# Designs tried in a protein design chat: VH-VL binders against Large ribosomal subunit protein uL10m (mRpL10). Part 3

Target 1, 224 residues: Large ribosomal subunit protein uL10m (mRpL10), of Drosophila melanogaster (Fruit fly) (q9vpl3)
Amino acid sequence: RGKINIQRPKAPHYERARVVAVTQPKYPELPKAKSCFKTRAERTQQQQENPYNEIIAREVRNWLDHSRLVAFFHLSSITADDIFRVRVQLHKQNLHLKSYGSKIIEQAVKNTRYEAIVPLFHSNHCIVFSPDPEKTAALLRIVRRVPQMVLLGGIVEETMLSRNQLVAYAQMPGLHAVQAQLVQTLSQAPGHLIQQLQAHQNSFVQVLDVHAKNQMNEETPKST

## First folded at step 11 (VH-VL; from q2 with heavy chain I50M)

Design t5
Fold by OpenDDE, look of step 19:
Structure t5 (fold): chain C 224 residues (1-224), chain A 120 residues (1-120), chain B 112 residues (1-112)
Amino acid sequence: as target 1 above (224 residues)
Amino acid sequence: EVQLVQSGAEVKKPGESLKISCKGSGYSFTRYWIGWVRQMPGKGLEWMGMIWPGDSDTEYSPSFQGQVTISADKSITTAYLQWSSLKASDTAMYYCARGYDIWTGYFDYWGQGTLVTVSS
Amino acid sequence: DIVMTQTPLSSPVTLGQPASISCRSSQSLVYSDGNTYLSWLQQRPGQPPRLLIYEVSNRFSGVPDRFSGSGAGTDFTLKISRVEAEDVGVYYCMQATQFPYTFGGGTKVEIK
């Protein structure tokens, strides 16, 4: 009984292959993420006073309130497949990519501390949410590989940051790292630190002494 | 002060493995790219790749993909460039450099270079 | 890959005279964020490269005022207003707009 090579199955007989080819269910490629990234036109049409918009607006608010990292992106021409790939990469880092219509965003942030973000949503945009602000660097590195995603700004720890500020934040040492560095600096050169701290005081005293000496010299009448 | 200090010159034979190092100091090592650049004798600069030491995210030039391994040990603030099997054509000066910007990395600080000589 | 072409290959210059180096990219170096990630590096004999200019025209810290960068899109220029003896070396342009990052072939500045 010839060992069925499971790694290279023999091609089926031509007739069988034909039947299999015809009976292979053409699964429509599941519209990858079409539901999440509707065209501006589709978004505008759905934004009629629909109770559904209120639900979505609440969802957006919930994301904003529970996220410690929120990043706003402009989306240029990008395919659904590319978006899906990016979503997967972001998801691996516990980053959540969402897209909402401008009207929904407006409704969601109306009379809230987030109202200032409304001007960012005049074109195709997406938002990335994360519960962890330490993922900022990971987010930026992932997005760097996706030219179609342009960072506009974000919110970190309830503070609105510009693009440049987000970049700066991502490259800042963590609080613990800074503390550790401070302790190390203080421990390695206590003498130098003290000298630096006293440098201004010493300089001031020197200036005063010079001033005092100059005054004394002016008061000594040249006894001609 | 930001400093990158590389390991010393290496003389090897073809087929040998090699790992050279770049130690960063004076900055948050985990928050900046470290790139590697090759300079063959009398030739120009070639970007090999870079690593983010915080999570070891790594980018390679296609020309060097699979030819070298870039790694980092954040505990000792050191990045590495490694060959599994050296070739005579690997004879070159190798520089490590810090990428200033998380997006791009213009290399603002450079190591002193490590000369690698591969000869039979 | 973006090809970076530098001209001239060699630039003999008299002390005190200006020097100009050109760098051309095969593609636009403007990234989607609107920034142009073009940098200039100086490598003196026997030394590692040193950053001079980043993002086309910004001088890096400690770089003398005699160095200036200009350009847009695909054409970039490094200028030295008055060449000094310490300016002898090879100059490289580098693009970091697209992976892989690429360098120009280098321009050797020598004193006549």
Scores: ipSAE 0.783, ipTM 0.898, lowest interface PAE 0.8, mean pLDDT 87
Fold by ESMFold2, fold request of step 20:
Structure t5 (fold): chain C 224 residues (1-224), chain A 120 residues (1-120), chain B 112 residues (1-112)
Amino acid sequence: as target 1 above (224 residues)
Amino acid sequence: EVQLVQSGAEVKKPGESLKISCKGSGYSFTRYWIGWVRQMPGKGLEWMGMIWPGDSDTEYSPSFQGQVTISADKSITTAYLQWSSLKASDTAMYYCARGYDIWTGYFDYWGQGTLVTVSS
Amino acid sequence: DIVMTQTPLSSPVTLGQPASISCRSSQSLVYSDGNTYLSWLQQRPGQPPRLLIYEVSNRFSGVPDRFSGSGAGTDFTLKISRVEAEDVGVYYCMQATQFPYTFGGGTKVEIK
């Protein structure tokens, strides 16, 4: 009989104020245009090129260009309280949790070397940015406790890494030693790794793990 | 060769403080978890917690939260387990162990153990 | 906390015969990445634990091939295909899928 509903607010006036805030426009409406004689497809395309989307896309490009650590995740069902707690933990480590629409990601990486990451954002996701690649260990420790954030891979020093490669990066001494090992590992097949991920959505983490293990097991240079 | 060398056996009275050590060698100390495991006499293993020595980030089992302090001094590659006030129920063997990596949570190298005896 | 239940408590075995140790968890040990973070440890008399098997079925370096791990979800098994005198000791399963990490109660393998 007794049900406890601690997940829902008990402040009725708060709920009324929240409803009003939700109905307010968050983005400018598209300007009235000379589209009176355009087709439905042309009008839809114009609305897809919303000027606010380009501002947000430039923000994402700036994050990508100036972050030496980027990690991307599939986001499973998670409460607002839990994601807020994770965001606070990450922020304390100079790790910035962001979510963007897939359309905005596509705009942000268009005509860049990072265009290959677009397919990863066709599902519910989030991204973590940091200017400090030494924070990879802190990132991995935090998200290990958050199974709802499923690590898909990342970018370190402009090089794409799998989950296993990120773990190896966090374990390796010396940035120059890691860069040499990563160049050897990833220069062989970055596009093939992404395409395998796209083809096998239920097990793509395992595909990345197997591929990374094979590359690392075949190389013997000791880092110093 | 990776080695974990623990401090020697201790005999203490209830209410006394104690700090035992685990010195790691043969690997990059700051890049691996060090965990602590209790084994009471004639009993099984209990995970107490672990530390990332690079920034002293610690995780405690709820059963040991507030009961012990886990710390590390990376300059001498040493992890510590300490009590502010020992109880007779703290009589046990204490092991340190190295995590294989940051993620998997398995422990590949173990110290020899430190026997702690707490009696009146 | 995930409760790990081992059976049997004691396994007396004739030299050269197989031994089988069961470990059951109170909930699935499959993490959201699809991996299962279950390990097996051996503790010989008077010695610290040592790692035998990681991630259900992978033998750690230097572990003889007579040791094998299997299982999925909540049910796991460690097998020794032919028990040798040096295999005497207590065997523990351990899960690291969820904090806090937890161990099974142990299974003592001894020569009959």
Scores: ipSAE 0.746, ipTM 0.893, lowest interface PAE 1.0, mean pLDDT 80
Fold by ESMFold2, fold request of step 20:
Structure t5 (fold): chain C 224 residues (1-224), chain A 120 residues (1-120), chain B 112 residues (1-112)
Amino acid sequence: as target 1 above (224 residues)
Amino acid sequence: EVQLVQSGAEVKKPGESLKISCKGSGYSFTRYWIGWVRQMPGKGLEWMGMIWPGDSDTEYSPSFQGQVTISADKSITTAYLQWSSLKASDTAMYYCARGYDIWTGYFDYWGQGTLVTVSS
Amino acid sequence: DIVMTQTPLSSPVTLGQPASISCRSSQSLVYSDGNTYLSWLQQRPGQPPRLLIYEVSNRFSGVPDRFSGSGAGTDFTLKISRVEAEDVGVYYCMQATQFPYTFGGGTKVEIK
């Protein structure tokens, strides 16, 4: 049950960790050894889904709290081998590729300035976290070679940025605070940015699927 | 004022090594791609590859992978294109160019070119 | 690799008359983000290339409005509405949608 420190992660127990592939555990859960225990644990987990959602939501909050760079992607059809290679490339640059369910993201960002990002996670997606905003350039270079990862936008130094704003940030010289303040002056309200990203996402879906008609991603209250 | 200044013309024999340079000035050298483009005599343009000088991340065209080395020295804001063993077919004009941004792949400033002649 | 085919190879034009240059790609230049990374370059005699048009139709800073770009998918056009003496040179299309970046073969514009 170790805490994950993005900048200085604690060393995990080596009994189930791989030195080459995994540098630290991503979850506090211990490895399960027996098959019958796995079946029992799966059944119990299904019955108590809401409490375990909060455990995973805390992981997301921890990543958000310790990351100065967060980027959001729509993930198109990609092989497991290809996404693994991209994850390794990103990890070499202290860029951490993760995916979480939309309900988990909703729970994690509730009552925060980032609540408007939730619509981005209703499709196949991934998120990249990093404690190092200087790695924005490396992120953009790596994902430009991976068309299956469609950049939707990001957060740098607690400010929402579009793809164009991320590109501008990555190329600006000087101090991080000055760079972030300049780009922030040009940014729109988070809701407006999400609407622009959603419109581009819907256009992308329409190009790939003529039958898609979603133009908005709103929470719908249940009838009765 | 953004400028890319390339090293002078070279006359070489087959089998010799060569390293030509492209010095960038007037901008943050480590935060822009530098690309290399070949133009053979009487022919069009060919993209050879590019480098991100900040960490030496390099992308090569498959046609040039293993044939040339692209490198940079950020302390003197200079990118390089080098051959370990020149061939007569390497006779060409070589341009460096700066990427406008990290993403779009268009090149806004170009060096004056370095003519390389390889003959026996 | 995406093959870029330009026509015509040579375009002799009377001063003040229009010129039209075609560029066709072997596959769509629409990247997964919906953008088309197609640019046009001009190379005047004895000079390095210079950027004219980016992302199909946007004129680069300092490029006269007599230059225009259009097209979609696999077919693109550069037009010069009134050819001037300074427009003599070779024009290239370039795609950056897919690595490796590739150029068209060039179209020579000259005054007849």
Scores: ipSAE 0.707, ipTM 0.875, lowest interface PAE 1.1, mean pLDDT 80
Fold by ESMFold2, look of step 19:
Structure t5 (fold): chain C 224 residues (1-224), chain A 120 residues (1-120), chain B 112 residues (1-112)
Amino acid sequence: as target 1 above (224 residues)
Amino acid sequence: EVQLVQSGAEVKKPGESLKISCKGSGYSFTRYWIGWVRQMPGKGLEWMGMIWPGDSDTEYSPSFQGQVTISADKSITTAYLQWSSLKASDTAMYYCARGYDIWTGYFDYWGQGTLVTVSS
Amino acid sequence: DIVMTQTPLSSPVTLGQPASISCRSSQSLVYSDGNTYLSWLQQRPGQPPRLLIYEVSNRFSGVPDRFSGSGAGTDFTLKISRVEAEDVGVYYCMQATQFPYTFGGGTKVEIK
């Protein structure tokens, strides 16, 4: 038959009174199943998309848009008890372990700069989302203890990073601390900076290069 | 210059408590593991466990779980190893060591060691 | 627990001659990411350990060229191409692939 308008009635109804007992957020119900006995005219018409996939793809888009930390894993054989334990441990750190079908991921990132991540989801996988990029260190410590979760890479503050780059990021000094040191250095004795700069220009260039390299280069210990 | 400086040698009796320290300097203390390693007299090295000083996340060797407590005070860049009740078998040299990075588990810089002697 | 077995237990060597130390693990040290978390430490008499080699074969900063590491899977070797007087001490392999981290029993290098 035709489409059903998705409505969420608030007023009590016999059927809805039983459902109101559970107040957790829920996905909208799927549209009614299509009739098995279509008319000839309806048989030639293209089938409507599965709205469940579009709803879940919107969920993935929302996670990606609101997460400043995203990490991608290949998931090897692991017991349900073990993965549940890991999910609980991650959740305590505001790290949200999710898994989605590859078609849903493809749909979610279509026409975005993140389309390159789609091949990561052709095998058994999981994703960790967090609004807090400072939790990168906690993520890495937790998953290092879980060899079944093979880190493929991630996104931090809209930048795609490899495993090694995630490790370096977690150990890098904060941007504000580096920028504050630069401002303080330039502000000290500013009236004499020009004369000293003309004679010692390389020293200030080296200070600026140190701050720039702290922001761009990996000055923390490296790992493979 | 990365340095780990440990507290001085201790002579104790069985049943006494003890807390030894490891002060890190020359690096960002909260962004590296600190591990503890035991070396009994004339013997090899034994990994006891490690701590992430940023949030006190710890990992213990099963052989030492419940036998010692590993802690850290990031405000003074110091990690600790403590016993509530020492035994004669705790007589050993104890080293702290810094993890190379968050992931790999290599220990790149070591403290000078703290000799703990427990005798009646 | 992964057991690390070192041979020989003692390696007396003439100054300027090579030394070779073996380390065998009870299980593969290849982690699920394909990396091998095996390191070598040196402990000179009366001193703390120091890192020589990480990731099987990478020389740590300040370690002389005469030290080299090799191996794969369960079998690893530390070589000293020409032993010097300062190389006297005990050498340990260590695995960090699996918790708990474990050490080999040590190999004493000494001058004949």
Scores: ipSAE 0.748, ipTM 0.892, lowest interface PAE 1.0, mean pLDDT 79

## First folded at step 12 (VH-VL)

Design u4 (from u1 with heavy chain Y100H)
Fold by OpenDDE, look of step 12:
Structure u4 (fold): chain C 224 residues (1-224), chain A 120 residues (1-120), chain B 112 residues (1-112)
Amino acid sequence: as target 1 above (224 residues)
Amino acid sequence: EVQLVQSGAEVKKPGESLKISCKGSGYSFTRYWIGWVRQMPGKGLEWMGMIWPGDSDTEYSPSFQGQVTISADKSITTAYLQWSSLKASDTAMYYCARGHDIWTGYFDSWGQGTLVTVSS
Amino acid sequence: DIVMTQTPLSSPVTLGQPASISCRSSQSLVYSDGNTYLSWLQQRPGQPPRLLIYEVSNLDSGVPDRFSGSGAGTDFTLKISRVEAEDVGVYYCMQATQFPYTFGGGTKVEIK
């Protein structure tokens, strides 16, 4: 029985070869490894709306809808520790510092009344939320001590305000004080009007009185 | 018209306590900074600190921190500068001033000044 | 702390002539918002300081237009186009860009 050359096995019998050929596992063509080089455009399109992003976007909307004060900031080279310190200070004033990605913000405000804020989110940004618009002054004073936080603008009582307008708002007297002042001013107005209206009448009466006195003096015959 | 009226001149001895006042009128007192500035005799102006009377938020110069206390009573629209223990070196004119806005802190209105003399 | 240096210390001026005061800061006074919080103050003899100019070049209310401010970064100038007798006093620059706020040493304007 000839030494089986293990290095060059004799070709199997024709029938065996046929059976082996038919029984060869047809491995499905390995899906052409979609070249990881999906164009930037394809990568951006396949970003399956991460359910997580939707949740975060909803959170952002909730904050916007329930806040009477919203301020937008650019962050310039700020450390995590610095952010934490500021967050603590703001929290003591019931101000809530949040940071969201620009894409999340865009998703959150799309087709809403807040869509105008999207251009403010081009780089590193944070948002401060508060239910109390009277905290605007506190917010600005805290942030003034943090040069890495640059105020871009905000929303107060559903009105979008510029940086300068926010500063002005913070220095306005409270609504009650203004109302009180207005009431005081209005209460004085009728008195002044009456005085002005009567001034002409009084002047006329005075002139008539003088005229009457002069006539009486002319009619008194010099009793020689 | 915005006015700041300060308390009168003080003559004290070393070791005594002192509290001087600055009363604001003609504006919303709780919505502007009030700062204090020291001027020693024949010398320049020194910023000591400032207070936001609305919530008593206070900022001090490091040189004056722990040396003086700045406070405010919003009910009577008055700011205060106080010493626990005066030194001869505290002899100076002290000015209060109103900050123009919340950001800048430049002083647009000034009190008439309070002269403090500390002598043995 | 930001050091503010004023020059000259004294400026004798003839009535009707112009005056110029320089203020230099040890670092840039431009804040992160792009504003420069430099102000000029006048202190007449025996009076409290008075604000003249804020944010480098803006005249405060009631200040005569003969006063002007200029500069950028670290170098600033106060100019009086025509000095009057009432302009005698000490002038100070002040920075409010960074805490603590600091004043220049002052420049005394006198009439020759």
Scores: ipSAE 0.829, ipTM 0.923, lowest interface PAE 0.6, mean pLDDT 88
Fold by ESMFold2, look of step 19:
Parts: structure tokens; C-alpha cells; sequence
Structure u4 (fold): chain C 224 residues (1-224), chain A 120 residues (1-120), chain B 112 residues (1-112)
């Protein structure tokens, strides 16, 4: 028997529907003063985009500052499954596969000695970071199985190394002869030019070769 | 002097297990691939797989994956090839070989071989 | 898997005369870094294989200069300029460009 309040439930739904309708249509129609009158979604997107870019640039800078091993790759067409498998394999070895937009990289390395790497990121690319330079061997073994990741070179203990120098570094007992590798690097500069012509590889080889020559000139007491 | 010394010849029956060895010396054992190559009587060479002894990273040929186990004990600079259950078709000469470097895949040093005979 | 095909299967040669061995791959052996990971092995009777040539044309240490390698892409050749008695054996090409590594079927060099 009793009295059933079916009409009451509809009234609350109508009040919620009005609020939602007013909120949703006005979001797309907000005027020029976006920071003051932006919708929550637009403000979150702008804040996410701006702080996202800033956070990502800080992330790149932190990786570069705290990684004793950094390797640069040109990335050819690869399936999502294959790149995921590679990322998992690398992660197990404390090797961190990342990819960033070229503008983010430019922002992260501006006014640093790493500015020379910026041209590498105008093509399809990826980077591997690690705090442990002894993982160079593991890195090379993993990526050798992945021809789509074309090794361009890297940075070990703050020294830029070509691809061939990274391979040689990985074979060395103790991982303590970075300065000896620098001398070997300079002797391999002509090989970089030939590799560039034959492999049609990106500007990284040219950048690394120029950087190695500049490091040799910077070590000279007399700089013009 | 780089040297790979393999264990002696084996005569086995089908169903038995076997583990043969390859001891490396004269180089940094953990910094080079050790590969295993099968040569069936009167036939050519077949790559079975290889191991990086430093962390036991192992690559198998699809033809041998699940059929054999490749392992290493870096404390005694020894690599192993083992079967849990031998077949008559496993009768062959087995070679171990050292990779030249981490990248290229050339085998620059070879063991003397271990003849495995499986017959009933 | 890259199939490696060698010809001839057998190469009887008069002492002091040249020999030529062909190796053909089912696909290009040029890796994405531009290098070609093709090697040649010699197996003398009753002995393990021995590396002769790496990366198409480079002689391994201690290999006589009468051996030479050439080729590109899918077609490769091992030449012996003047066959000596010690050159009797089976010669294999091997590719390491792509896993699994694969060998040619072998070419037997013998004295006629």
C-alpha cells in the first residue's frame, strides 16, 4: 500500500542534467582569456601540455646528467610488439629505452655540451640510458638482434663514442680505458666518413666526428 | 694463447642424458660468445646456438631450441651443451667456438670437437 | 632463416692451379649498419673448422695470401690462387647478419 515517490527521482536527475548541459556547452565557447575562463578540460590540457613538456625536458636532462651510458639509434619501421619486447629486455638490464620529440631534446640540452646531439633527433629515433657503463655489452647484444634499431653511437663516461668504439669499449676488461679509446677514436675518423657514404646514415656520424675533432682542439693549450 | 678444450668422446644409448664441456683459456671468458656447432657424420656444419658466459644470455637456433641446453660456469671458464634424453639422431661431432667479438658473429677459435655416438 | 647455397659441391684441382668456390644467400647479407657479416671457414680432414676470411674479404691472421674473398649482397666467392696439398678439405661460407647463423653446405676441395 503506501505512497511511492517515483516523481522525486526524476526531479534530481533534471537538476543534474541542467548543470551538466550548461557546463558542457560553455566549455567549447569560452573567449580569448583562456587562462581565466578556460574549461577544466582545456586548462588541464594546457597545464598538462606545458608542465608535461617541462617535466619531460627535466626528465631528459636528469637522464643525461645521471647516465654514464647513453646510446643513440635511428629507428626504422618496427611493430609495437617488437619494440615492447626490446624495451622489456633492456629494462631487465637497467637499460632504459626512451624517445622524445626533437623540441623537447633541444629544450633539455640547450646551453649544455650535449647540444651537438640535437640533429640526431630530427629523424625517427630512440635513446637508451643507463647509470651503469658495464651494461654496454648487454645493450649491444640485445640491439644486435633488432636491425630496426640502427646504432649511431653514444656517450660513455662523458666521452662521445662512435658505434665501432662502443663495440670496442664493451670488449675491454675493467671498463677503465676511456682515454685510450679517445686516441683510437681519432684514428677512426676517416672510417666514419666512409660509413656515412655507404650506409646513408644520419648526421650523427658527422656530428660525432666533428665533436671528436673539436675535443682534440679544445685540449690544445692555444685556442684561436 | 686462446684455447678451447672439449671433453672426450661419448658413447651413449637413446634416452640417456649427457653434458659435454668446453673449457676456454687465454682470454677473458666472460667477454666473448661461446657457440656450439653440430656436424652430423658426413654432413656440413649447423649452428646450434651460443651463450654469453658473463650473464648466461643465450641464443638458440630454432632447430635446436628445446632440444638442448647451453650453459656456462664462469668460475671455471667452462661452457656446456647438454641433452636430457639423447636420440640416435644426436650422433654427431660437436664443436664449441669463440665469437670474435660481441657484434660480428665470426668464430675465430674452435675446440677440437667431441664425438657423441648414440646407438642401441 | 637465410639459406646459404655453395657451388660446386666438389672441386678437384691440380696442384698449383687456382680454385674458385661460390656462395649464394637467399637474401642480402647487408645488415642495417651497412656491414656484410659473411665469413669463410676451412675444415681439413679430421680437423675442426678454421676461420679464413671475415666480413667478405678480410684475411684472418695467419691465413696465406693465396686465399681471397670477394662479393656483395647475395653472391660471394672464395678463391685460392694456387692450390697446395694442405688446402685439401671442405670450405664453408657462413652468415652472421641475421639469427640464426647459417652455413653453406660445403665445397670439398681435393687434388686430382
Amino acid sequence: as target 1 above (224 residues)
Amino acid sequence: EVQLVQSGAEVKKPGESLKISCKGSGYSFTRYWIGWVRQMPGKGLEWMGMIWPGDSDTEYSPSFQGQVTISADKSITTAYLQWSSLKASDTAMYYCARGHDIWTGYFDSWGQGTLVTVSS
Amino acid sequence: DIVMTQTPLSSPVTLGQPASISCRSSQSLVYSDGNTYLSWLQQRPGQPPRLLIYEVSNLDSGVPDRFSGSGAGTDFTLKISRVEAEDVGVYYCMQATQFPYTFGGGTKVEIK
Scores: ipSAE 0.728, ipTM 0.879, lowest interface PAE 1.0, mean pLDDT 79

Design u6 (from u1 with heavy chain G54S)
Fold by OpenDDE, look of step 12:
Formats: structure tokens, C-alpha cells, sequence
Structure u6 (fold): chain C 224 residues (1-224), chain A 120 residues (1-120), chain B 112 residues (1-112)
């Protein structure tokens, strides 16, 4: 009586094996439990354009389009209270401090002339808007007192400027002053030209006079 | 050429009021800081404060806050430093200086100084 | 307030020799934008101060190249490579990183 090797049961007789094979319950493949956790890819795809984000993006675009001064700042460890204080100061100068998420900014400026600003928004940032480019100096003075606000650059009169260029712009003479200076310079130009022209004429006359005097001296016969 | 011309020397008594002036020329007066610096006799320089003449934005040293008033008249490109009541300790040379830019705040042009003597 | 400490108080120098002035700040003068707003001024006897160097190492217009500035953070140095007679006066460091702006106590450069 062959020792039933419990560890290696002898294969059942062919007929039994067939019956067992046919009677094996086919368990339906457990529906691959769609992990309730939508893969990051699925979550990113289903980022249904949050209607709210679109509204905010439109707001950002509107600010950009109607602002003649836009300044971009990095915020470094600034408290809400500090932000509020700065906001109040800026508001007194008709400067509008806004903070938007990077994604909203990306959405807002996508396929627009402002697309180049996207790289500026990698961390905590804020934007200051103004309809008046003459407020650049005021803005810079205010934020200079707030070390937590780091000026990155800005847009003035549809031109993107670096930090240094903004500082320079703020200290430029007003358009009228520059125009006045130009007019003054231009008004002096004819006078200088006339002086130069007259100088040549005067020199010529002097040379002629000397020549005439020399001729007169030669024609005076030595009355012996 | 950038020039800052200050008013002449002053001799005053304690308790009197005084206003000294600094007139800027050769540059856009409204686009630069004007700072005031005190130098007591035989002593170093002390920053008192500065003003942005365009809108009269003013920054004071805490040591001088309430002791002096800095003002500007942009129409005549002149900055002022004034005392309501002078003390003997106010005897010093006072300099005005132009701040080069909004950020750096260094003073690139200086007035000739105004000597203020307060004696009984 | 940022305290600026200059050393030495007096620097007697022989004509043609180099001079060195140190300025130390009580805290870092590096602003959040990465710039260091330290300047050096010269005051000749009986004259107003004159700007020599701004932002640690930049020479102002008209300043001779014998002047040089160096340093970082809290330690700064003004060097005169060859002292001339016209260099006699008091030198001041100034910080404009934080309000209030503050000056060093000054260093008197004299000719031996």
C-alpha cells in the first residue's frame, strides 16, 4: 500500500481529472478594482476646467490689459498682516496688489502677449497693477521698505522691464520735461549753427581786410 | 551739472525757530531723494532723513523724528529742514544730499553745508 | 538700527603707501534682492562729504582708481593703493540696506 505522499499527491486518474477540471468554479475575474485613487494622470485629465478658475483667469487678463504698470514680486516669508499693511499703502496710491496661483496665471496668459511672464511664477508671488505708469516711483518706494517683497520685474507701457530698468524708469524725467529739454536743445541748435556760419564769414572778412590793407600799403608810393 | 546749494550760516538762540534750505539744480528734482545729514562739531555724519520731492514722501531717523521737519517745494526745486525750537545741542553743520536712486539710497551729490550755531 | 563700526579711528600713512579701512556692520547688509547697499564717503577738511564707492565695490564717477572697495555680509574694506596728499580727510562707511541709514564713526587718514 504505497505511502500516500501528502506533499505530492498523485495526479488523479484521467477521468477524475477531467471532471475536476470541468467542475472547477470559474470565478469571474474580480473586476480590477478601479483603485478609487484616480491616477495622477486621470486626475490631471479630469481637471475639468474649473469654471471658477476661468473666471479668475479672465480677471487677471482684464487687469493686465487695463494696466499701464504691472510689477511682479516674489514673496519671501511674509505674513498676512504684513501683506495687508502693504496692500493698504499701495491702495492709497491707486496701486492694486493681487495674488494668484501659478496655474491661474498660466491659464490667463496662455496664447497671449503676456505668456513670457509665466516663468516668473514658480513660487509665492504677487502682482501690483496700476493704470498710471507715473506711480512706478511710488510703488518702488513703498516696496523698498518691505524686504519680504522682492521685485522681479514689470511691464510699463506694454514693455517688459527688468528690476533695474524699472528703477531707472521711475527716475526718468517726465515726458514733458524731456520734450521741453528737447525743444530747448533744438532751439539752441540754429543759434549755434548761425554762430558757426558767422564765425567763418567773420574770419573771411578779416582775411579780406588784411589783404586789402596790405594792398593799400603797397600802393602807397614812397614819395621820395 | 548736478548742484545742491544750501542757505547761509545761521546764528540763533535757544528756543528760536529755524528753516534752512537746499536748492537743487541740473537734474530732475522730483525724481531723486533729498537727504539731510547732521555733523556736530568734530563728530561724524548722522543721517537725519530724506524726502521725495514729487509727493513729499518722507523718511526720518528715529533719533530725529519729531525733532525736525523735512519738507520740499518742488516748484522751486528746494528742500527744507526746520526746527520749531532750537537747542544748543542742535549746533552743527547740516548737509543736504541727493540720493542716486530709490533702491541704493547712496548720496552722490552734496550741498556745501549750512552751519547752524545755537548759543545763548 | 544697524551699527556701523569703523577701524581704525586714525590711520597715519606715509605718502605713496597703501591704506586700509575696515567697516563692520552689526547685521548683514545684504538686502532681499541680493544687493549690498554699502557706500564709502570721503570728507576732506572743510569740505562736504564726497561719494567714493557705492554697493561695496563700484567707484563713483571721477573717483581715482587707487580707491577700491571690497567685502561681503558684515565686513567691508576700503583700500587706497597709494595715498596722495589730497586723500587726507575722514572716511565714512554708510549702509542703506535698512532704515534708518547709518554711518560709521569715521576714520581719519593723515600723512605722517
Amino acid sequence: as target 1 above (224 residues)
Amino acid sequence: EVQLVQSGAEVKKPGESLKISCKGSGYSFTRYWIGWVRQMPGKGLEWMGMIWPSDSDTEYSPSFQGQVTISADKSITTAYLQWSSLKASDTAMYYCARGYDIWTGYFDSWGQGTLVTVSS
Amino acid sequence: DIVMTQTPLSSPVTLGQPASISCRSSQSLVYSDGNTYLSWLQQRPGQPPRLLIYEVSNLDSGVPDRFSGSGAGTDFTLKISRVEAEDVGVYYCMQATQFPYTFGGGTKVEIK
Scores: ipSAE 0.781, ipTM 0.896, lowest interface PAE 0.7, mean pLDDT 88
Fold by ESMFold2, look of step 12:
Structure u6 (fold): chain C 224 residues (1-224), chain A 120 residues (1-120), chain B 112 residues (1-112)
Amino acid sequence: as target 1 above (224 residues)
Amino acid sequence: EVQLVQSGAEVKKPGESLKISCKGSGYSFTRYWIGWVRQMPGKGLEWMGMIWPSDSDTEYSPSFQGQVTISADKSITTAYLQWSSLKASDTAMYYCARGYDIWTGYFDSWGQGTLVTVSS
Amino acid sequence: DIVMTQTPLSSPVTLGQPASISCRSSQSLVYSDGNTYLSWLQQRPGQPPRLLIYEVSNLDSGVPDRFSGSGAGTDFTLKISRVEAEDVGVYYCMQATQFPYTFGGGTKVEIK
């Protein structure tokens, strides 16, 4: 026994319906026309695109081989003006922002140790290349201001690093900084040690002066 | 141990210039942000900006952009906050603080503060 | 700019009793990497600020475990499970999710 109670759809509240419509615009996508057989032009264009893709893939391989720093990003919606501004900021630091098709990336890393990066390029992305791993800090500072560039990880000196590992790497002393710290420590040796070294140098100069004067005296004849 | 030691209290007149300092020690000075925070008398904290000492990359709060200069001299591990022309409204306590890392924006070490008094 | 609103403004607490401080942001503090860059600072009378908690809930080194942080999105809470005399001071929340970094207005904790 039961009373039939047809539950009418709950009408959206005006305020909620307006907010949803404004904040979540989804445009319908019309189906693309499908063809059982490719036209001659489509087949010809497909054949011609394969050599071009290999040329671009070689470019990517060259960047990978000559970059000691590579960083991978998911790229969210961003205006052309904003991405251009970021590209200029990066370029000033010898950081080169590039974007390639996922197919080209797959070709570029095929049969290399970097083949594992292919899944990172399933969606909208960009890559930053640099020959200077010391520029990792500059990279991180610039992209932290750009939430649309979501850091996925990178390669430094042929080692895959996560985002957290890149941050840690950027804060490590560089080889040049370690060398400078060593020289700075030696320069701060006790003053008597520095004075003893300077006395040694002065002694060498004094010996040279005596040698030069003795040589001139040897040339002069003795007086009677 | 990480230490940030700030210069002493200052008493100035409006229109005078001032440069206060924050000397960092016990860590790799060039590999951490140094931020500056203002606390007006009886008020809360305000982030003024921060600097990356290795290349002087600086981020300013819009409220302080053009009002102060943040700089660093990495050879003496010192950061600076500078006014070209002080106003009475600049009377406040100023703190420097070290960023935890390059990314997060947490400040894990703080200087003792520099009291700046600007009175006619 | 992200506005950070703290309540209460003042929290008189009986020694040994809990205290709870609320912080609300004007927009989500979740950054695009999924992390929430919210911290809590303590400023004891006459002293500089001190980091207590980072990334919502992680205690900084040397901070007693009577402090705890919680929250998500726009709403965050700092709790002191048993207030001690040394806990007197002003507590600030701070966001670093976007520039400029901003602080809450502060909550004064005092013994009553």
Scores: ipSAE 0.749, ipTM 0.895, lowest interface PAE 1.0, mean pLDDT 80

